VH-VL binders against Rusticyanin (rus). Designs and how they scored, part 2

Target 1, 147 residues: Rusticyanin (rus), of Acidithiobacillus ferridurans (p0c918)
Amino acid sequence: TWKEATLPQVKAMLEKDTGKVSGDTVTYSGKTVHVVAAAVLPGFPFPSFEVHDKKNPTLEIPAGATVDVTFINTNKGFGHSFDITKKGPPYAVMPVIDPIVAGTGFSPVPKDGKFGYTDFTWHPTAGTYYYVCQIPGHAATGMFGKI

## First folded at step 14 (VH-VL; from p1 with heavy chain Y104H)

Design t3
Fold by OpenDDE, fold request of step 17:
Structure t3 (fold): chain C 147 residues (1-147), chain A 120 residues (1-120), chain B 111 residues (1-111)
Amino acid sequence: as target 1 above (147 residues)
Amino acid sequence: QVQLVQSGAEVKKPGASVKVSCKASGYTFTDYYMHWVRQAPGQGLEWVGWINPWKGGTYYAQKFRGRVTMTRDTSISTAYMELSRLRSDDTAVYYCAREDWGDHGYFDLWGRGTLVTVSS
Amino acid sequence: QAVLTQPPSVSGAPGQRVTISCTGSSSNIGAGYDVHWYQQLPGTAPKLLIYYNSNRPSGVPDRFSGSKSGTSASLAITGLQAEDEADYYCQSWDSSLEGWVFGGGTQLTVL
């Protein structure tokens, strides 16, 4: 379920990310990790995900961990998704990505100038994954990252 | 009374550096990105870069990378733009302009500008 | 040298309709990036006029309208008034330059 949040709430949620930043990589450790990702407009090449103020960073997450994901759509006029797949790039403008192993699905456009957010839990096994926005054109233009 | 107040005009010699300030008031400083845009006399607008006052992250136009540094002091709601190795073609009015943190793309508030003149 | 191309000047009599074009490319407007417009009165800082292609901020009269199609955008001013005399700039994002870009500006003269 998608919920609405104010900017202060968004900032508070962003602080809950348990990862450590090094270069373009965010490394998570422990049995339980919390990933907080936001959809952002230009300030980076648009559209992009932001984690710890990094554009589409690589996320290093321990296999077998319990991953709590908070996805925040800060784009008041656009929908986005944060979906996890083993399918890597390139992605078509009209993506048909299967399978999606976890994710938010499509976000509605927030109302009343608020931000939208949702949570889901994921249990990764060993291997490489990608987080992708399934909105047409977004992944094709770079809105994805590696896990 | 939402406004951006910029520092006064500067006169510099080639090779010097200049640091322009922009103080925000009437709104939460960290809720908006601060951009810098310059305008040479009689010319158009040129984007320089932005800073996120919340965490201090910056992003500069390719043209200015290595020569511009943007900083902020959240305690006084002030953003700074420093441009080094000045040359004559850096002569311009430098504007600070805010961008909504969650509604990116446009600048809804501008400072009155700071004239920086670079001459021998 | 501006990335977005605008006519250097346009003119009209009071009450007339004028349009200002903003021509981009596949790396900016054509890539789907939104266009914003600014009005700059003589001796003043730019002011937001249109955002997200066609939206007017509070205080901007409905005489001003914006549109975008393909690689171009357009600003239309109906019922031209003397106070509309100013420079107008379009703005967008350019993926090749990885930055915000402006048009060269259009000087509007009210005859």
Scores: ipSAE 0.204, ipTM 0.789, lowest interface PAE 2.3, mean pLDDT 92
Fold by ESMFold2, fold request of step 17:
Structure t3 (fold): chain C 147 residues (1-147), chain A 120 residues (1-120), chain B 111 residues (1-111)
Amino acid sequence: as target 1 above (147 residues)
Amino acid sequence: QVQLVQSGAEVKKPGASVKVSCKASGYTFTDYYMHWVRQAPGQGLEWVGWINPWKGGTYYAQKFRGRVTMTRDTSISTAYMELSRLRSDDTAVYYCAREDWGDHGYFDLWGRGTLVTVSS
Amino acid sequence: QAVLTQPPSVSGAPGQRVTISCTGSSSNIGAGYDVHWYQQLPGTAPKLLIYYNSNRPSGVPDRFSGSKSGTSASLAITGLQAEDEADYYCQSWDSSLEGWVFGGGTQLTVL
């Protein structure tokens, strides 16, 4: 279910990401990690994801971790999704990424100065995953990243 | 009045550094990214980079990495761009420009520019 | 070579229609990145004219319009007026440079 946040509340949520940036990678440690992803932060082109102010970073998460994900749509006038799959790039305009192992589905469009967000908990098995926006055309033009 | 007020013109010698300021007023400074864009005399626009004034994070164009540092002081709503090891082709008007958190990639408010002249 | 190519100049008489092109490549406009346009009047800072290819900010007359197709974008100005005499720049993202890029600029002369 989607909730609404004001910009100060969005800033507070962005602060909760527990990763550390190194190059194009955000690295997490510990048994419980909190990933805060936004679509799309200022400074970067549409379409993209940002995690810890990094565009479409690779996320490195310890095996056996519990992953708490918060996804925030900061892109006024547009919807987005944050969906996790084992199916890697390249993606078609309509990405075929089923099965989706965890994710959000499409966000509401921001309105009245408020931004939609949701959270979910994910328990990954070891391996490589991808996070992908399912809005037509977005993944094909680069709105995805590796986990 | 929503505006960006930049520091005055600078004259520098090659090898020196320059620090240009950009003071925001009439809006919440930390709600917008601040970009820097330069324009050499008689030339077009060139993007230098941005700073997130809230968290202090920066992102620089490849051409300027290693020579540019962007900082801010949130207590006075002011962003700074420092360019080091100046050379004559750094002579330009340097603009600050803001980017809205809700919309991406375009600059809806610009400072009037700061002329930096590098001459030997 | 400028990453985004614009004609160096265009001209038109008052009341006429002019078009300014912005030609990119597969690493920018052709990759699906949006195009923004700026007007720079003589001696002033640039001003946002068009964003996300075709949207006008409040206060920009509807005689300014933008479009994007393939690897190119276009700014159209109808009902040309003397105060439209300015430089015009397109802007997009370039994935090879990993940064924002501008066109070389177009000087519009109102005859």
Scores: ipSAE 0.438, ipTM 0.776, lowest interface PAE 1.9, mean pLDDT 89
Fold by OpenDDE, look of step 15:
Structure t3 (fold): chain C 147 residues (1-147), chain A 120 residues (1-120), chain B 111 residues (1-111)
Amino acid sequence: as target 1 above (147 residues)
Amino acid sequence: QVQLVQSGAEVKKPGASVKVSCKASGYTFTDYYMHWVRQAPGQGLEWVGWINPWKGGTYYAQKFRGRVTMTRDTSISTAYMELSRLRSDDTAVYYCAREDWGDHGYFDLWGRGTLVTVSS
Amino acid sequence: QAVLTQPPSVSGAPGQRVTISCTGSSSNIGAGYDVHWYQQLPGTAPKLLIYYNSNRPSGVPDRFSGSKSGTSASLAITGLQAEDEADYYCQSWDSSLEGWVFGGGTQLTVL
């Protein structure tokens, strides 16, 4: 399910996010939304998710919406996942998370300058969720956000 | 030719600000992060921070937060680093250096450096 | 007081092999972050020498090699030449400082 993309393709995918940023929150509206999250390069700081250039922002998504999620790993040298769960922080170094829906762990970005990405669809019911990276140590050090 | 051309040497008083420029040519400016690294005379390299020229996002080393501002002008492929409240230990050669999005973490192109001298 | 520790100086005769160590900790090299190396000739800007632990950019001779193990990295130079006289710096990411860090630099003298 993981695919490769060039930098121009990654930039194009990043622009597809339909959310609007306000503070540390990205708000989505409508019955169909597109969330584009990236594992950021070191120094954002590492490791973190990025949505609209925000570090691990809270995502406000309408219940019952069709959520198309694009997860891009732009962090060369490290694998990442984008897993949605009802389990909130804190997370252990080796988290025991049973995701509702997941972009499974991704190996390090290819050495040829390509980026890895995956797509999946999610239909959230009302409630609180979290997006987390299940790679050991990542969520424990802060690579997660609230939905 | 792929290169980074930096502005000329600066001499400043303590408490003043300095703004160094770095003009990129020969490549797509927004396809690379621009980092700033400084080197005090006879000393080692010290990372200051980076800017993403694409959208202007920045990230600074803890040491410089609140005192450094990095900007860019994409129309002229130029990055800027401004350091305020200068003190003597800010005296250093300041380098701009690019980092490819696909090859993060290392700097494959450097400017020739800009000497900033802070003295009373 | 660099985060990564390098010997201040190393020396060798032409044709010899020299190694430069870069010692980190569990928050940087030991955490699995890659190490990069730069060569700085006298009076010039640093130049990328090794990236991602052991890769050579185009134009860098194969007599330069890098390795990483545990909390440390090493730069090896074989067939030492006079032109290799320079300062060498290792670089990595530090999770505790949340930033890029350099070694203190090693001055290589060719005898």
Scores: ipSAE 0.256, ipTM 0.793, lowest interface PAE 2.0, mean pLDDT 91
Fold by OpenDDE, fold request of step 17:
Structure t3 (fold): chain C 147 residues (1-147), chain A 120 residues (1-120), chain B 111 residues (1-111)
Amino acid sequence: as target 1 above (147 residues)
Amino acid sequence: QVQLVQSGAEVKKPGASVKVSCKASGYTFTDYYMHWVRQAPGQGLEWVGWINPWKGGTYYAQKFRGRVTMTRDTSISTAYMELSRLRSDDTAVYYCAREDWGDHGYFDLWGRGTLVTVSS
Amino acid sequence: QAVLTQPPSVSGAPGQRVTISCTGSSSNIGAGYDVHWYQQLPGTAPKLLIYYNSNRPSGVPDRFSGSKSGTSASLAITGLQAEDEADYYCQSWDSSLEGWVFGGGTQLTVL
């Protein structure tokens, strides 16, 4: 399910996010939304999610919407996942989050200078959720966000 | 040719501000983070911070937070570092240096540096 | 002064082997963060010499090598040449400072 992409392709995919940025929040509207999140190491070793170039932003998504999630791993040497859970922080090194939907799984370590990406669909009901990387230690060190 | 061209030397009074520019050429400006590193005369290297030229996100060393501002103009592939409330110990050669988007931690291209002298 | 500790100077004769140490702590190298090395020739900007502990960029001869163990890293130069006379800096990430840090630099003199 994981596919490969070049940097230009990655940037093109990132632009497909349908949210609007305000502060540290990305707000989505409509019946169908497209969330594009990247796992990044933006010049420092602690991984994080990035949406619209925001670090681990809060995502506001309408209840009942069809959410197409595209997750991109831009770390050539690290694996990551994008999973959705009702369990909030803090997270242990070995997180037990009981994902509410089949997420991305663990990304392979891309080879040949390419990035990895995959997607899944989610239908949120009203409530608070979190997106979390299940790679050991990542969520514990801050790789998560609120929905 | 892949290179970073920096602005010329600056002489400032204490309390003033300085803005150094770094123009990238020969590669896609927004495909790399731009870092700033300074070196006082006869001293070692000191990291100041980075900017992501694509969307403009920044991250500064604790020491410089509140006093440094990094910006960029993508239309001319130029990064800027502004340091305010200058003091004598800010006298240094300031380098811009790029970091690959997919890999982190190392700077594979450097500008030639800009000397900033702060003296009363 | 510098977060990473390097000897201020090392020297060697042409053809010899020299090593430059970079000693960190549990908050940087000891925490498992990678080490990179830069060469700075007199009057010039730093140049990437070693990345990710032991990798050489294109154009760097194989007589330059890097290693990392515990809280320290090391740069080794074999077959020392006059052109190697320069300052060498190690670099890593410090989790306490939440920033990139450099060693104090080592002046290599070729005798």
Scores: ipSAE 0.087, ipTM 0.745, lowest interface PAE 2.7, mean pLDDT 92
Fold by ESMFold2, look of step 14:
Structure t3 (fold): chain C 147 residues (1-147), chain A 120 residues (1-120), chain B 111 residues (1-111)
Amino acid sequence: as target 1 above (147 residues)
Amino acid sequence: QVQLVQSGAEVKKPGASVKVSCKASGYTFTDYYMHWVRQAPGQGLEWVGWINPWKGGTYYAQKFRGRVTMTRDTSISTAYMELSRLRSDDTAVYYCAREDWGDHGYFDLWGRGTLVTVSS
Amino acid sequence: QAVLTQPPSVSGAPGQRVTISCTGSSSNIGAGYDVHWYQQLPGTAPKLLIYYNSNRPSGVPDRFSGSKSGTSASLAITGLQAEDEADYYCQSWDSSLEGWVFGGGTQLTVL
């Protein structure tokens, strides 16, 4: 289910991320956490994810937490996905990741000053995961991060 | 109407600091990142860093970390770049340039530049 | 010293075609980062000419075109006109510097 947001609404959603930044890591704590990820904020190169204004950060999330994820596609002209997997890098140009543990599927392309966003909930078990974009070429050129 | 208006030329001695301003008009100041790019006389362009005028967050090129500070005043739609411990090789025209949300890494509007001269 | 290498100058007669190269490395263009191009007319600020390798902003004639391959990018200008006499800069991201980088610039002379 994709919804639309204006830029002020996107800004409000970005403020809801509950993580704390240290270097290239965003650390979450507590039983319920809110991760707000964007497909490419200003200042950093395409293709990338940003979480808490960090490019492709490592996310440290407590095992057993309820993780509410908001993903916002702010990248004009492109669709993106935010999908969680145990399959680590490197990624092929046509990645086709199976299985996807949780994720969004492909977003609509932003249009008329509106940005697509969606939410999902995830309950991680202990271990290493990756978040990736499955648009051809994006993960292969660095649109991914570690959890 | 849509424009970036920069402060006037500055002459400074080595070891001093300079603060250049960039006033936005004709658009929503907080909806665009502001970059600073400099150009030494007869030389090419060099990226200095950016500020997010909405949150005030900054990101500086490695070369300038520790000497540059970028700030803004949203009430007057103005961004600032301060460069400290000036050296003669900091002599350059300093441009402000904006980056649109969702359009990454390119600058669609530039100020006219501010000449900063560092000499004894 | 520029991270992206451009020829210092190129020249052409009116109506001809010129190309301007922008040579990078595996830490920038070769890593898949896009290339943008700027035109700087004498005594003026840079102006966006090409973005995302090959896109033209509104108001830029289609005789300007861009491409990217491997570790390099190219700007082509066809139907060369006197007003094209300017400096041209390429731009990309460099992952080693963790920042935006420009080419050294190319002075185009129209003969």
Scores: ipSAE 0.484, ipTM 0.805, lowest interface PAE 1.9, mean pLDDT 89

Design t3
Fold by ESMFold2, fold request of step 17:
Structure t3 (fold): chain C 147 residues (1-147), chain A 120 residues (1-120), chain B 111 residues (1-111)
Amino acid sequence: as target 1 above (147 residues)
Amino acid sequence: QVQLVQSGAEVKKPGASVKVSCKASGYTFTDYYMHWVRQAPGQGLEWVGWINPWKGGTYYAQKFRGRVTMTRDTSISTAYMELSRLRSDDTAVYYCAREDWGDHGYFDLWGRGTLVTVSS
Amino acid sequence: QAVLTQPPSVSGAPGQRVTISCTGSSSNIGAGYDVHWYQQLPGTAPKLLIYYNSNRPSGVPDRFSGSKSGTSASLAITGLQAEDEADYYCQSWDSSLEGWVFGGGTQLTVL
């Protein structure tokens, strides 16, 4: 289910990401990792994801880790999703990414200074995955990244 | 009164540096990114870069990398842009403009601009 | 040539409709990035006129409208008034430059 956060609360959640940045890659280690993803923050173009201050980074996550994901929609006027699949790019306007192995579904649209967020837990097996927004046109415009 | 108040006009010689300030008032300074946009006399708008006042992170247009530095002082709600190794084609009005956290890509509030003239 | 191409000038009589084009490429508008528009009255800073292609901020008359299609965008002004005499700029993101870009600007003259 979706919860609401104020901007100060969003800032606090963003700081909880446990990854380490190297170039355009965010690398996670340990048995339990926390990924904090947002619909893109200011400065970079809509539509995109942002993780640990990087636009659409590659995420490197240990196989078998418990992955706690927080997804925050900060984009006023728009819904987004953060859905994980093995289906790689390119994506059509209506992306075909089934099966979805973990994800959020569509977020509420932010209003009244509040932003929707949700959490999910994922237990990856080894392999390549992608995180993708299913809002029509967003993945086709580049709203996705690699895991 | 929500506003951006910029420092006064500057006259500099080629090779010098200039530091322009932009003071925010009437809103939470750290909740908006600050962009800098310049306009040479009789010319159009040119984006220079942005600073995130919350974390101090910056991102510069490729043309200005290596010559521009953007900073801020959150205690006085002020953003700064410093341009080094000035040359005559840096003569322009330099605007600060804010970008809201949820309103991507557009600037809803602009400063009045700071004229920087580079001449010998 | 600016990354986003606008006509250098347009003109119209009071009461008429004018349009200002903003032509991009596959690295900006054609990639799906939104277009924003600014009005710059003589001697003033730019002011946001249209955001996300077609939305008007509070205080902007509904005589101003925007649209986007393919690789280009258009600003339309109906019921042209003397105070509309200004420069108009489109803005988008360019993935090749990895940065925000403005059109070259269009000087609107009200005859």
Scores: ipSAE 0.432, ipTM 0.805, lowest interface PAE 2.4, mean pLDDT 89
Fold by OpenDDE, fold request of step 17:
Structure t3 (fold): chain C 147 residues (1-147), chain A 120 residues (1-120), chain B 111 residues (1-111)
Amino acid sequence: as target 1 above (147 residues)
Amino acid sequence: QVQLVQSGAEVKKPGASVKVSCKASGYTFTDYYMHWVRQAPGQGLEWVGWINPWKGGTYYAQKFRGRVTMTRDTSISTAYMELSRLRSDDTAVYYCAREDWGDHGYFDLWGRGTLVTVSS
Amino acid sequence: QAVLTQPPSVSGAPGQRVTISCTGSSSNIGAGYDVHWYQQLPGTAPKLLIYYNSNRPSGVPDRFSGSKSGTSASLAITGLQAEDEADYYCQSWDSSLEGWVFGGGTQLTVL
């Protein structure tokens, strides 16, 4: 379920990411990892994901790990999703991405100047995945990354 | 009062480095991205890059990558822009400008600018 | 040189309406990125004038308006006043350059 957060709370959540940054890759290790991704607007209206202030970075996660994902929508007044799929780019403006193996679904629009966030747990098997936003036009304009 | 106070004018020789500071007051420093924009004499505005004061993440314009370094000291709400290997065409007024965290795209507060003159 | 193209200068008499165009391309305005406008009075720092194409921040009179269509944006000033004499810059995001870009600036002279 989606929850609301203040900016201080968002910052606190961002600190929980357990990945290590190298170039455009965030590497996670261990049996339990915590991925914290945020939807941001470096080039509004076409947003991107950020992990450790990296735009749409590649996430390296061990197969078989328990992945706790926190997705934060920092775009006030806009919806986003953080959904994981094996389907790679390109993506249509009206994306038909099937299957989604894990994800948040569409975020509501938070009220009262709050940010929106939600959590889910994912157990990846070996292979290549992608995280995408299923809001129309977002993935098509680059709001996706590789896992 | 909400404001950005920048360091004083600098005069540098070609090949030198310059570090300009921008102190924020009247608001929470880490709630806004800090951008740097420069303006050569009689010319237009040119974006240099931004820093996220919260964790110190940076993003620079392609033109300045490898030559610019943006940092911050959160304890004194101050952002810094260092430009190295200066040349004459780096002569400009350098502005710091904030961008709302989560409502990106525009710069709603600007410093008064710091003139950096590069001449032999 | 500027990625966004503005007329170098425009002029008008007090009380008149003037418009300043900002022409982009498929990699910026044409891609759907929003346009923002700044006013720079002589000898001062830029000031936010319009954000997200047509919104006015507090303190900006409704004589100033912005619009965007296709690959271009426009700033309109009605009831032109002497204090409007300044340089005006549009700003947007360019996907090719992967960065913020400005127009070349327009010098508005009030006759």
Scores: ipSAE 0.157, ipTM 0.775, lowest interface PAE 2.4, mean pLDDT 92
Fold by ESMFold2, fold request of step 17:
Structure t3 (fold): chain C 147 residues (1-147), chain A 120 residues (1-120), chain B 111 residues (1-111)
Amino acid sequence: as target 1 above (147 residues)
Amino acid sequence: QVQLVQSGAEVKKPGASVKVSCKASGYTFTDYYMHWVRQAPGQGLEWVGWINPWKGGTYYAQKFRGRVTMTRDTSISTAYMELSRLRSDDTAVYYCAREDWGDHGYFDLWGRGTLVTVSS
Amino acid sequence: QAVLTQPPSVSGAPGQRVTISCTGSSSNIGAGYDVHWYQQLPGTAPKLLIYYNSNRPSGVPDRFSGSKSGTSASLAITGLQAEDEADYYCQSWDSSLEGWVFGGGTQLTVL
């Protein structure tokens, strides 16, 4: 269910994240929230997630909210995933994060100025979760964040 | 036609600030990160930091945090690096360098450099 | 005292093979971070020569090659030519400094 977007379309999607930044935390409120996450690469040697211009932020989401997640892979040369689990860090090269509560599976790699994206809906219960990339080595080098 | 054009040489006194410019042409300025790298006379290369020209986010090497500010003006495709509280050991050629689109960690396009001399 | 250690100078005659080493540590090359190489001709800006350890950009002759093993990387130049006389720098990421680092540079002299 992966779709393709041009860079202008990706930039428009990134603007639709409904969170508010405070330090390294992005805070959401309301009955429905929209999380827009990207796999990013520029500036660092390691892939990371970016939400609301923060790298691997902690996401604070109301329990019981409807969470619409858009995930975009902007990282040339790699596939990525955005998968939600209760299994916390540290992660091995081959992460052991089952069961996966919600997520995307592996994205296509970007090519010819086009980026793969997908979305999913999640209804969290109270508790701590993590969003993790399952590409070998990525979570082990820091491609994850806390919810 | 793809190039980075930097501002001219500057002479400054210790304690002053300097602002170096880097104008991009022949490519979409906001699609690539811009890095700054300096080279003291007769010495090697030293990474200063980067700016994301689209979002304006920055990241600085530990050595320069608190003294460097990177900005940009997207309307004229120009990045800036300002270094404050100058010392004589800040005398160097300051390069802007573009990080390749979609790849990471290496710089495929460099400006010609701007000599900044700090002397009494 | 660069984080990545290169020999200060290397020399060779035209047609010979030379290598330039780049020695890191467990916080950089040894942590698995890739190595890039730059050539700086006298009085000019650096130019990308090798990226991701062993890839050559378009326009770089195939007599330039790179490799990485363990905590070190190497740049090899075969068929040495007079125009290869330049300074050469390796680059990687250092997790302790949380930033990009360069080797101290190697001055190549063509005899």
Scores: ipSAE 0.324, ipTM 0.727, lowest interface PAE 2.6, mean pLDDT 88

